VH-VL binders against q96il0. Designs and how they scored, part 245

Target 1, 167 residues: q96il0
Amino acid sequence: APERGAERRDTAPSGVSRFCPPRKSCHDWIGPPDKYSNLRPVHFYIPENESPLEQKLRKLRQETQEWNQQFWANQNLTFSKEKEEFIHSRLKTKGLGLRTESGQKATLNAEEMADFYKEFLSKNFQKHMYYNRDWYKRNFAITFFMGKVALERIWNKLKQKQKKRSN
Below, E stands for the ipSAE of ESMFold2; O stands for the ipSAE of OpenDDE; V2 stands for 0.75 times the mean of E and O plus 0.25 times the DockQ between their complexes.

## First folded at step 8 (VH-VL)

Design V5 (framework fv_ebrasodebart; at its last look DockQ between E and O 0.01; V2 from the best seeds 0.00; counts 0 for: pae E 17.1 > 2, placed apart)
Fold by ESMFold2, look of step 8:
Structure V5 (fold): chain C 167 residues (1-167), chain A 120 residues (1-120), chain B 108 residues (1-108)
Amino acid sequence: as target 1 above (167 residues)
Amino acid sequence: QIQLVQSGAEVKKPGASVKVSCKASGYSFDSYGISWVRQAPGQGLEWMGWIYAFEGWTNYAQKLQGRVTMTTDTSTSTAYMELRSLRSDDTAVYYCARGEFYDSTYFDYWGQGTLVTVSS
Amino acid sequence: QAVLTQPPSVSVSPGQTASITCSGDALGDRYAYWYQQKPGQSPVLVMYYDSERPSGIPERFSASNSGNTATLTISGTQAMDEADYYCQAWDTSSDHVVFGGGTKLTVL
């Protein structure tokens, strides 16, 4: 699907905009929800003075976002296809058409759909276990690099303070 | 820039097989499906099947079931289509096409096509 | 398997509106997609999800899908629009992609 748009995060009147550096366009952008994953993509800003650690953190966050959106888009594609196939099969067994008299797609009630949901979850259990494991691995790595970036920034501040007091 | 580059034209005899490659670039190959579509001379488009690179799932057109095999190599971002037991009516231009990120039932980017000629 | 039926040809004068139809039962529960193919070239997606236009496709292209009939409409038709046009849908009963037979658009 083509990109539908990109929007800055909105906050109260005193929000993120007041903390933007003098270059008024220096921040990440949040796009609209992706139609299949239902996740909002973040379009990451790349500053000219980005340190190697900051770059690694940004790339890891970008890759984690892409991985997460791809997993859910793929699962939603499979879910939608298999759901329609199940509904079609059950309507055919009941001797009903795919459309109601009003032209809308015929559906099954929640009790009839319970078998589908149980089967789908069972079939995809291993994929979701892999997803959860990889999600925690990625979040641990992101947290680790956030800590390293924080220490780097503290060290740089201490270096600047030491130089100032020595003069 | 998203691009699908296919292998060159081939001439085959009836009963042989052909394997066409499709190298993808400019996007995350694992996230998209690849379909194969052929077009006989002067004719319309005929869907042959698709493969989803992330999971390796395939769906082949019934007309070609048992004669076609689609594979991917994720490390090289390359899809392959092999058609066996070739007949003269398999003469066509063979296209690879990318399915949309979330929906592999339509095709947003196409390869340049590979002419396969089957003649005795 | 479902069939998508298109007229074999449509002729229009430059500047006029061209309409290409595509009829089939599959279009009742699945989106229509449209492709343009010029001689010696690969197909190009020109409409998707019944009525959405990809980036880079001129606004003179539009489409709709109602009553199992999809229609591709080209307003202000130009000589460069002369091509073959294919509709396409997913047939849920066979799990196959289905293309229409194609329509040759001629701009005289």
Scores: ipSAE 0.000, ipTM 0.456, lowest interface PAE 17.1, mean pLDDT 79
Fold by OpenDDE, look of step 8:
Structure V5 (fold): chain C 167 residues (1-167), chain A 120 residues (1-120), chain B 108 residues (1-108)
Amino acid sequence: as target 1 above (167 residues)
Amino acid sequence: QIQLVQSGAEVKKPGASVKVSCKASGYSFDSYGISWVRQAPGQGLEWMGWIYAFEGWTNYAQKLQGRVTMTTDTSTSTAYMELRSLRSDDTAVYYCARGEFYDSTYFDYWGQGTLVTVSS
Amino acid sequence: QAVLTQPPSVSVSPGQTASITCSGDALGDRYAYWYQQKPGQSPVLVMYYDSERPSGIPERFSASNSGNTATLTISGTQAMDEADYYCQAWDTSSDHVVFGGGTKLTVL
């Protein structure tokens, strides 16, 4: 029985930027880039009279954001680690140290780094494909619910106008 | 297996110098930096500086500038830390540690420590 | 020089979760590293890259970073986990390594 290599779920620390938007914000707030994902988190505004559809949309957006944050946090960490290992290995192979005599970090040339990028992309190609697929699915769903919410709002406005004309 | 083996304990008088050695094995000595960290009795860890063996580049803690010298012998994979003008407050366990990676600076392997006692 | 601040001591009962914080400006831009040191022993790396465990470190050890604060968490703390814990970072401004003051974890 092939030992299913325990996929180390790299639990990216959910470093949700604890940036708390001002309590009085009537709109979505965009925080600074997350340290790990480099994505700017959005704090979604909760209307006082949030409809069930609006709530569903908000939750879907939030879940998608969390998913996206986690994916890129993990991806960026993996990238950084592998890049570092690659550079280290190549420098070693070249008989170079990690730093120059001036104390600067030793660098690889663009061609060598291109090889790394190519290999990394190749290795992670399937992962990126799945990400893209899921990204489109999620965004399609969000867009769909945005449309529903928009229609609901229009309908509610029309009903209010009719009530005002009848009084 | 990666190992860092340090020289034995030293007792010195104030004003004297001490030179501690750290012999590395199990890895490419030139590929990593060696850092020195000291710990006074009952105190925390204090970074002293690091050296890259291949290029001989050094970086010392500001507090120790002028008093500390780090060197390496690549032929023997040995790092040395010399501390001059010793004071009583230099009494500490001195550690060598395998130091910096390319973008990350952490210490994954440590020597066993060398006690340096400065007493009158 | 950048400073990392740790609580001087943390006490937990066996089986409980211990949390050790480390705060400093250097942690905003760079990774946190954690070391365990038992009496009379050399420090041992227990966490690196904020949340990664070296081989041989139990899964009960975890770490996170939020802003300028790193946190080491030990779930299901055992008596053997009693030690001093140090956080460490690299200060980009000075190109120096900085250690926290250390936290003594006592398992009661």
Scores: ipSAE 0.466, ipTM 0.801, lowest interface PAE 1.0, mean pLDDT 90
ESMFold2 (binder alone), look of step 8: mean pLDDT 91; pTM 0.944

Design V6 (framework fv_ebrasodebart; at its last look DockQ between E and O 0.01; V2 from the best seeds 0.00; counts 0 for: pae E 3.7 > 2, placed apart)
Fold by OpenDDE, look of step 8:
Structure V6 (fold): chain C 167 residues (1-167), chain A 120 residues (1-120), chain B 108 residues (1-108)
Amino acid sequence: as target 1 above (167 residues)
Amino acid sequence: QIQLVQSGAEVKKPGASVKVSCKASGYSFDSYGISWVRQAPGQGLEWMGWINAFEGFTNYAQKLQGRVTMTTDTSTSTAYMELRSLRSDDTAVYYCARGEFYDSTYFDYWGQGTLVTVSS
Amino acid sequence: QAVLTQPPSVSVSPGQTASITCSGDALGDRYAYWYQQKPGQSPVLVMYYDSERPSGIPERFSASNSGNTATLTISGTQAMDEADYYCQAWDTSSDHVVFGGGTKLTVL
């Protein structure tokens, strides 16, 4: 029985962006880039009279955001680790240290780094494909619900106008 | 297995110098830096400085500038820390630690520590 | 010089969750590292890259970083976890390593 390699779920710390928008805000707020994902979190506005459909949209957007944050946090960490390992290995192979004589970090040339990027992308190709697929699915769903919410709002406005004309 | 083995305890008089050694094994010595960290009795960890084993480049804590010298011998995979003009407040356990990665500096392996006592 | 601030002591009952904070400007852009030191022993790396756990460190150890504050969390704290804990960062401005003052964790 092949030992299922325990997929170390790199639980990227859910760095709850401490970005707290003003309490009286009537719109979505965009926070600074997250340290791990480098994605800007959005704090979604909750209307006082949020419809069930609007709530569903908001939740879907939030879940998608969290999903994206986690994915990129993990991906960026993996990238950073592998990049560091690559640089270490390459510098060693070149007979170079981690720092120059001036104390600055040694750098690889663009060609060498291109090799790293190619390898990294190749290695993570399936993961990225899966991400892209899911990204499109999620965004399609969000767009669909956005359309529904828009229609609901139009309908509600029309009903209000009709009531005002009858009075 | 990666190991850092330090020299034995030292007793010195004020004004004297001490040189502590740290022999590394189990890894490519020249691929990593060595940092020195000291801990006075009942106190926290104090970073003293680091040295790159390959280049010999050093960076010392500002408080120790002029008094500390770090060196490496790649042939023996040994790092050395010399502290001069010893004072009573230099009494501490001195640790060598492997660290100084490319984008990060942390210490994944530590020596057993060397007690240096400065007494009149 | 960059400074990392830790509480001097934290007490927890066995089985409870211990949280140790570390705050400082050096943590804003760089990773936090955590070390455990038991009496008479050398420090041991317990967390690196803010939340990564080295091999051999129990899963009950976790860490997070938010802004300039790193937090080490020990879930289901055991008597063996009683130790001094130090956070560490690399100050890029000075190219110096900075340690926190240390936190004594007592398991009551």
Scores: ipSAE 0.399, ipTM 0.790, lowest interface PAE 1.5, mean pLDDT 90
Fold by ESMFold2, look of step 8:
Structure V6 (fold): chain C 167 residues (1-167), chain A 120 residues (1-120), chain B 108 residues (1-108)
Amino acid sequence: as target 1 above (167 residues)
Amino acid sequence: QIQLVQSGAEVKKPGASVKVSCKASGYSFDSYGISWVRQAPGQGLEWMGWINAFEGFTNYAQKLQGRVTMTTDTSTSTAYMELRSLRSDDTAVYYCARGEFYDSTYFDYWGQGTLVTVSS
Amino acid sequence: QAVLTQPPSVSVSPGQTASITCSGDALGDRYAYWYQQKPGQSPVLVMYYDSERPSGIPERFSASNSGNTATLTISGTQAMDEADYYCQAWDTSSDHVVFGGGTKLTVL
């Protein structure tokens, strides 16, 4: 089941459905994990008739996604850097090299690594508390605007139905 | 066209209160926050606090806790800042400025300013 | 309580490049914002998100934020650029806005 090159049904005489162009979909698209943050980015659809409220929601979601990706990219780099430094310092204290005889990176057992994980969590605790506060502020706003957009769309549908039934 | 129009200048005695208004137009008032920033004569900008126009949540500068109250009236698209127990060092131009819905990160539109003079 | 430090004044000749610095710990993990204030006027946003320029601000305005220092740069400085300039950031720990002390740009 290959992901690319699958046969397309683009010429069928009955029951034919047309796709939105692959480059430009009619909906938001979720991409593969970002190399540094390991988060899947959302590629936001911009309709031609986007309302001001819809635009504000989309920009808020885009800005929040960028902020979140930057935070986790930085945390992942810090985690990797400090993990290697911890392993290096413990191996040096034991008089061991950074590589095994087979050329594989030397490592520590689970009990030894537990000290690293506890230290890392304690060093970054305050940073994560501020991140969580900011995350909740941003997601409260996103939820609020999602609700406003939903009500706007319902109202527009009702207005169109009332207009259609009145002479 | 986005505008923030503030109430006129005020002259107050020490110990009195002042309430400055800021009427917004040209945008959805409940989709943004309002910050208040003051500037004493010949001095820099001092942030006083922020209010969420929809829910009325506030964040006040520590220096002003207990003396400042910020409110909004969504029906008139108007924000208010009340400063109580006025002192002579509260003499300043008071600005309202539009900021983010969820906090006060930056200010893209500013009111014209309201001079408040506190003197005996 | 964070502090943003700016030089009190900067002087340049017309056509020269002006640079205004803003230093503080808040700038390490938060965006820098810049405001221009001319005599008798309200502040006007001239740069945001470290390096973005609002619509209507001349392209000779640019900005950067590296480490704990943000820099506002005005190339080809004109007499109309003479003003006070304030940097601003969000202080994560206090959850407060902080302004720099301001820099008076003089175009001679």
Scores: ipSAE 0.334, ipTM 0.716, lowest interface PAE 3.7, mean pLDDT 84
ESMFold2 (binder alone), look of step 8: mean pLDDT 91; pTM 0.946

Design V7 (framework fv_ebrasodebart; at its last look DockQ between E and O 0.01; V2 from the best seeds 0.00; counts 0 for: pae E 13.3 > 2, placed apart)
Fold by OpenDDE, look of step 8:
Structure V7 (fold): chain C 167 residues (1-167), chain A 120 residues (1-120), chain B 108 residues (1-108)
Amino acid sequence: as target 1 above (167 residues)
Amino acid sequence: QIQLVQSGAEVKKPGASVKVSCKASGYSFDSYGISWVRQAPGQGLEWMGWINAFEGWTNYAQKLQGRVTMTTDTSTSTAYMELRSLRSDDTAVYYCARGEFFDSTYFDYWGQGTLVTVSS
Amino acid sequence: QAVLTQPPSVSVSPGQTASITCSGDALGDRYAYWYQQKPGQSPVLVMYYDSERPSGIPERFSASNSGNTATLTISGTQAMDEADYYCQAWDTSSDHVVFGGGTKLTVL
């Protein structure tokens, strides 16, 4: 029975950016880059008279954002870990320490780091492909709902104009 | 298995020096730095400094500048910490710990600690 | 010199969730690390990179970081979890390691 390698679900801490937009905000707010994902979170505005369609769009956007945050948080952590391991290994092979004689962190040259990037990208290629696929699916869905919301708003405006003309 | 084994307890007089050793095993000694952390009785952890690259580069806590010297012997995979001009407030358990990662500094393995008592 | 501030003590009942905070400017841009120390023992790394668990650390241990505050959380706290907990960070300005003052966790 092949030992199912326990996929250590690197549960990236859901760093809920404590960025709270002002309570009186009538628009979406963009927070600072998240520490883990380096993505700027968006705090979506909730209108007082939010339609069911608008709510659905907002939820979809929020879910997509959370998905992105989690993916990149995990990816960045993995990248950082592997990069560190690579650097350690390479420095060791070169007979170098982690710091120079001057106390600065040892660095690898651009060529050596290029090898790391190539390997990392190769290793994670499939993961990125799936991410891209899902990213497009989610964004297409969002765009679709944006269109629906736009149409709904137009229709509502037209109805209001007709009612004003009839009175 | 990765292990850090420290020298035994020391009793010193004020003004004396103490040198504590930390022998590492189970990993590539030259791939990681060694930090020294002390803990006075009933007190918290205090970072003393680290030694990196094993070429003589050291970084010491400001409080201990001039009194502490850290060295390594790669041939024996042993780190040393010497503290000079000992005072009563230097009475503590001294730990060596494996640390000094490239982008992060944490201590994943610790020695068993060495009690240094400074008494008149 | 950067300082990490911890509560001196936290008490929890068995099975309850314990939370230990660590606050300081050094945590803004750098990872938090957590150590458990039992009486007469060496510290043991329990969390690294803010929220990663070393091998052998129970899943009931978790950690998070928000801004300049790191939090160690122990869910379903057990008697064996009674220990001193220390947070640690690297201060980039001084290139020094900084420990918190430690938190004594008591399981009542």
Scores: ipSAE 0.132, ipTM 0.729, lowest interface PAE 3.5, mean pLDDT 88
Fold by ESMFold2, look of step 8:
Structure V7 (fold): chain C 167 residues (1-167), chain A 120 residues (1-120), chain B 108 residues (1-108)
Amino acid sequence: as target 1 above (167 residues)
Amino acid sequence: QIQLVQSGAEVKKPGASVKVSCKASGYSFDSYGISWVRQAPGQGLEWMGWINAFEGWTNYAQKLQGRVTMTTDTSTSTAYMELRSLRSDDTAVYYCARGEFFDSTYFDYWGQGTLVTVSS
Amino acid sequence: QAVLTQPPSVSVSPGQTASITCSGDALGDRYAYWYQQKPGQSPVLVMYYDSERPSGIPERFSASNSGNTATLTISGTQAMDEADYYCQAWDTSSDHVVFGGGTKLTVL
């Protein structure tokens, strides 16, 4: 299950996590958590003899990772942006400045901020429900293609063994 | 070479039905979906719906729910779109397009289009 | 109901840079896709995943998606680039594909 976006407080845009794996790697590997999305990227192995079905699976997994990272990065940025806009609006309504006398950003107390959190959760409830549905759809598709690839590989091994026996 | 070849143009009267075919070649048909997109004369693109070529799952545009049926025949690698109770505003070029297996994210290969004219 | 808004037309001189925008809430959490359609022809995918270029599309095509606005950019615009351009995204709330209204690019 993906991590909840509303509890994450990253304020920077999404980043691309890159690793320097060995020059040749024959397996997928998992990198450290992305700072903005707090997700562990998967660096997918691309074999020389990748079948069309294997390519489809790899691209689907890559697209799903990118979709997931994009969603959480956007949620973190949206939360930060809307929080700042809310604070600005409430300070202006109260006739207060956007900065304290020390030059630091003025803020609201926990009771004043409660309205923001309630509004944000309500506004984004539908989006998170559709995200969860899409997450399940994508995982179902990935599992389906993993099964097709597994069957393809078994069938190819059986065909190769049958040719070896006939020769 | 990946191709989507559609059936020929149709002329229909209001209240009739039309069924457009889309024959796919050059790829694993059951690993992708087919979307149907129409374009009225001088207008933009309008998505009609999507069908999963293996499982037969469908997702129809709300405006067309109850009037459209999408099917596939995996043995012939052919998708079909039937639009019933035709109206004059259904006059359009109808395209099939290859989309993703479980949902329609983007369309990398398009058929040549089928003109359906509803008049009288 | 999700809407993708494009300008109806954009005009550029040959060799100049054309920029076509597409705005809508669906672009905030979904990738933008772009299609080129010449008169009497089927649409052709020219950009996908916000900024990636399919094989066979010239490098002068580029795109971005930021702040609910996607932008298709054609540098060194040629007469052959004159076409209608559509943006597209998935609208999660309606579970539908949404196309922009289209932008007619004129090269004069």
Scores: ipSAE 0.000, ipTM 0.518, lowest interface PAE 13.3, mean pLDDT 80
ESMFold2 (binder alone), look of step 8: mean pLDDT 91; pTM 0.945

Design V8 (framework fv_ebrasodebart; at its last look DockQ between E and O 0.01; V2 from the best seeds 0.00; counts 0 for: pae E 5.3 > 2, placed apart)
Fold by ESMFold2, look of step 8:
Parts: sequence; structure tokens; C-alpha cells
Structure V8 (fold): chain C 167 residues (1-167), chain A 120 residues (1-120), chain B 108 residues (1-108)
Amino acid sequence: as target 1 above (167 residues)
Amino acid sequence: QIQLVQSGAEVKKPGASVKVSCKASGYSFDSYGISWVRQAPGQGLEWMGWINAFEGWTNYAQKLQGRVTMTTDTSTSTAYMELRSLRSDDTAVYYCARGEFYDSTYFDYWGQGTLVTVSS
Amino acid sequence: QAVLTQPPSVSVSPGQTASITCSGDALGDRYAYWYQQKPGQSPVLVMYYDSERPSGIPERFSASNSGNTATLTISGTQAMDEADYYCQAWDYSSDHVVFGGGTKLTVL
């Protein structure tokens, strides 16, 4: 489709998670925090003549971002659900109501909440170990391909200079 | 055009070893991993392991640990899978499949398969 | 080790919608992937990252993953869709790729 005016899309609607990068951007853009993961997504620039290595790197970064957002969204949801269940169970054991006289949710003291955090961390230990390992593997791969892309760009510039001198 | 071309069918006796080759073309070999997946007659797919084509990192299926060795030769863009101490239940079609550089995630291109028959 | 459970077979009439399920705990934390295998052929990736369709796969193929169950859906099923379908995921507990047992799709 012909370009109609990227500047008007640069003034896109103000909604969070509805952020629209400028149509003619040549830089990656960092969007607002995702409401489920609390992470800021990167909106990746796609060059007009992207090489296979550049495409591989961009897809790897996109897939890593999506994987990371998925993990933290799931953990945030699990944390919230298990926290409420723990509080409910402990209040029920004490014979206490779920809400205070002011209508706010009843809470547990700091020592009791520390028990929850310890149990949650212990219960999810294996998931966090695998996440950390996968995170390092993905970051190593990203760094490796960034190096390959950098070398490719240097060599392409060298070949382009040779062609201009010949031409 | 991305292709994975495997070595031909083999007939082996119990206790022998087999080494299947997988020659890759049409992409940067050292930028991906190779998984090996087998399929016994009338059965489903079974993952055997994965190898990183650049650094040679491997992850083998636990049931095959100690019997399988995966290697690559970047200069020929070829992956190898060797299975030792063959048993009759190792009779299967063996596939190589392209996976991610850093780990086994999904397999977007598959070789044609190599039938390995183990019988006396 | 985690198990991915698929129905052994699914039958549909031509033009109808086929649904193939895949259930397992590994699907709660990891993406689902789907492969089609026709007789005498290598598997072909038909869906990845739960719901993404590779280039060259007809748009009548779709997929989802929710509640530890992944579903492959084929709309307007054709005779050429008759094949074995495998789901696949990564199992953190064994550090292995796991495949479902496969589902034979028959188009009557």
C-alpha cells in the first residue's frame, strides 16, 4: 500500500499497550509496561533489506521478549492467586473474617506473610531455575548473533567501497 | 532452499553401532541446532537429543544417555548421530530436524529419514 | 517426565471443523507446537508458538493453548488433511522435548 503519512500514525491514540511506533522509524521502540507481565515490550525496527542473519537476530529477540513476558505474566497471576488463597486459609484457621470493619481486605502480619513468600519461592524454585538457565542461553545466542551481524555489516561496507572505487 | 539430506538405510545386528549423517544446505549451518527424532514402526515420534552446530553443546534424552553421541562438522555442514549397543527395539526411522541455536524448541525442517533395522 | 495426551483418532466429514486436543502439564509453562505427518513422509511443522502459522500452511489451520490443553483446529477439512498429527512441548522436569502420542485424522 502507498504511504499516506507516517506522521499521523506517530500521533496514534494514547492508550497503554496501544502504542504505535512511527511508521518511518529506523530505531527499536520501547513501549509502555504490559499489564500482565509489567515488562516494557520492544517494538523492533525491520530494515528494508534485512539479511538472513539480521532476520534471525530480530526474530530471536522478539521470541525472547515474548517468552519473557509469558513467564512473568504467568508468575504474576500465580503469585496473586496463591497469595489470596494463603491469606484466606490462614484467616479461616484463626476464625477471622475476610474483610475488616472498614470494608478492606483483611491481611496477615509480616511474619505470616513471610511464611507465604518462603513457601511460594520454594514451590516455584524449579521453574525459576529453568527460567534463569533459558534466559542465559537466549542472551548468549543474542550476543552471538549480534556479533555475526556486526561483522556482516562491516564486510558489506567494505564490499560497497570496493564497488564504488571500481565504478 | 533449505534441505536436510540423510544417509541411506542400514541393517545392523544387535550389539553393533550405527552412525547416521545429515547434510544441511540452504542456510547458515552454525546458526542453528540439530535434533534427532526417531519413529519405531507403527509408533509415534520420540526425541533423541539435540546438538548446537557451532559450539557442539548437546542434550540427550535420558533413556539414550550413554548410548548416543551427536556431533557436527561445520566445514561440511553435516550433523551425525551415533547409536551404540543396538537392540531390536532400536529399529526405527531416524530423522534429523533443524532446531534453535540455543536449545530444542521446535523443528521447522526435517530430513527424509533413515531406516535402521536391527535384527539377526 | 510429563506426558502429552492426544486422542488416538478423530473423524470428520469433508468441509467440517476438526479439533485435535493435546493435554499435559508441560503446556502450562511452554509453547505448543504441531506437526502433520502423511504416510511415508517426514513430519511437517504446521503450528508453532501456540497459535502461529508458518508460511505455506493454509489459513484453515489454527491452534490455541489454554489451561494445559492445546488444540489444533482445521476448518473446512479436506481429504488432503488426512494425516497423523503430533503435538510437542518442552518438559522442564525431564529437560526433554516430548511429543504427544499422535492423532490420526480421518476425513470421511
Scores: ipSAE 0.200, ipTM 0.668, lowest interface PAE 5.3, mean pLDDT 82
Fold by OpenDDE, look of step 8:
Structure V8 (fold): chain C 167 residues (1-167), chain A 120 residues (1-120), chain B 108 residues (1-108)
Amino acid sequence: as target 1 above (167 residues)
Amino acid sequence: QIQLVQSGAEVKKPGASVKVSCKASGYSFDSYGISWVRQAPGQGLEWMGWINAFEGWTNYAQKLQGRVTMTTDTSTSTAYMELRSLRSDDTAVYYCARGEFYDSTYFDYWGQGTLVTVSS
Amino acid sequence: QAVLTQPPSVSVSPGQTASITCSGDALGDRYAYWYQQKPGQSPVLVMYYDSERPSGIPERFSASNSGNTATLTISGTQAMDEADYYCQAWDYSSDHVVFGGGTKLTVL
């Protein structure tokens, strides 16, 4: 029985930017880019009279955001590690050090880096495909619920207008 | 197995110089930098500087500028740290450590340490 | 010169969670690294890239970084975890390595 290699769930620390929006904000707040994912977190506004559909939408958006944050945090870390390894290896092969004579970090040329990117993308192609698929699924669901919430709001507004006309 | 083996303990007088060696094994010596870190008795870790094994590029802590010299011998996979004009406050355990110095600098392997005692 | 600030000591009971913080401007844009040092021994890398665990380090060790503060967490702390812990970062402005002052973890 092939030992299923324990997928080390690289639990990227969800460094949720502790940026707390002002308590009085009636809008979604966009935080600074996360250190790991480089994605800007959104703090979703919670209406006082949040409907069940609105709540469901908000939760779905939040879950999707968290999913994205985790994915890119892990991906960026992996990328950074592999890039560094590649650069080290390539510089070594070229008989170059990690720093130039001036003390600056040695860099590879654009062509060499293109090779890295190509290899990295090739290696992670399947992962990216799954990500894209899931991204579309999640966003489709969000869009669907956005539509439902919009309809609900319209209906509620119409009911309120009818009550005002009857009084 | 990756190992850093340092030279033995040294006792020096004030004003003297000490040269500590660090022999690396188990990895490509040229692929990594070596940093030197010292620790005075009962004190924390103090970074002294680093050297790249390829070009011999060095960066020293500002406090030690002019007094410290780091060198490498790639043929023997050995790093050296020389500290001159020794003072009593230079009494410490001196560590060599293997590090990465490109995008990230950390120390994954350490020598056993070399005690340098500066006494009158 | 960038400075990393650690609490001088942390005490924890066996089985409890220990948390050691490290704060400094150098941590905002760069990774934190953590070292364990037992008396009379060389430092050992226990965490790198803020939250990555080297091979051989127990899973009870974890770390996180938020803003300019890195945190080393030891869950289910054991007597063998009693040591000095140092955070480390690279200061871009000076191109120097910076260590925290160290935290003595005592397991009571």
Scores: ipSAE 0.349, ipTM 0.776, lowest interface PAE 2.0, mean pLDDT 89
ESMFold2 (binder alone), look of step 8: mean pLDDT 91; pTM 0.942

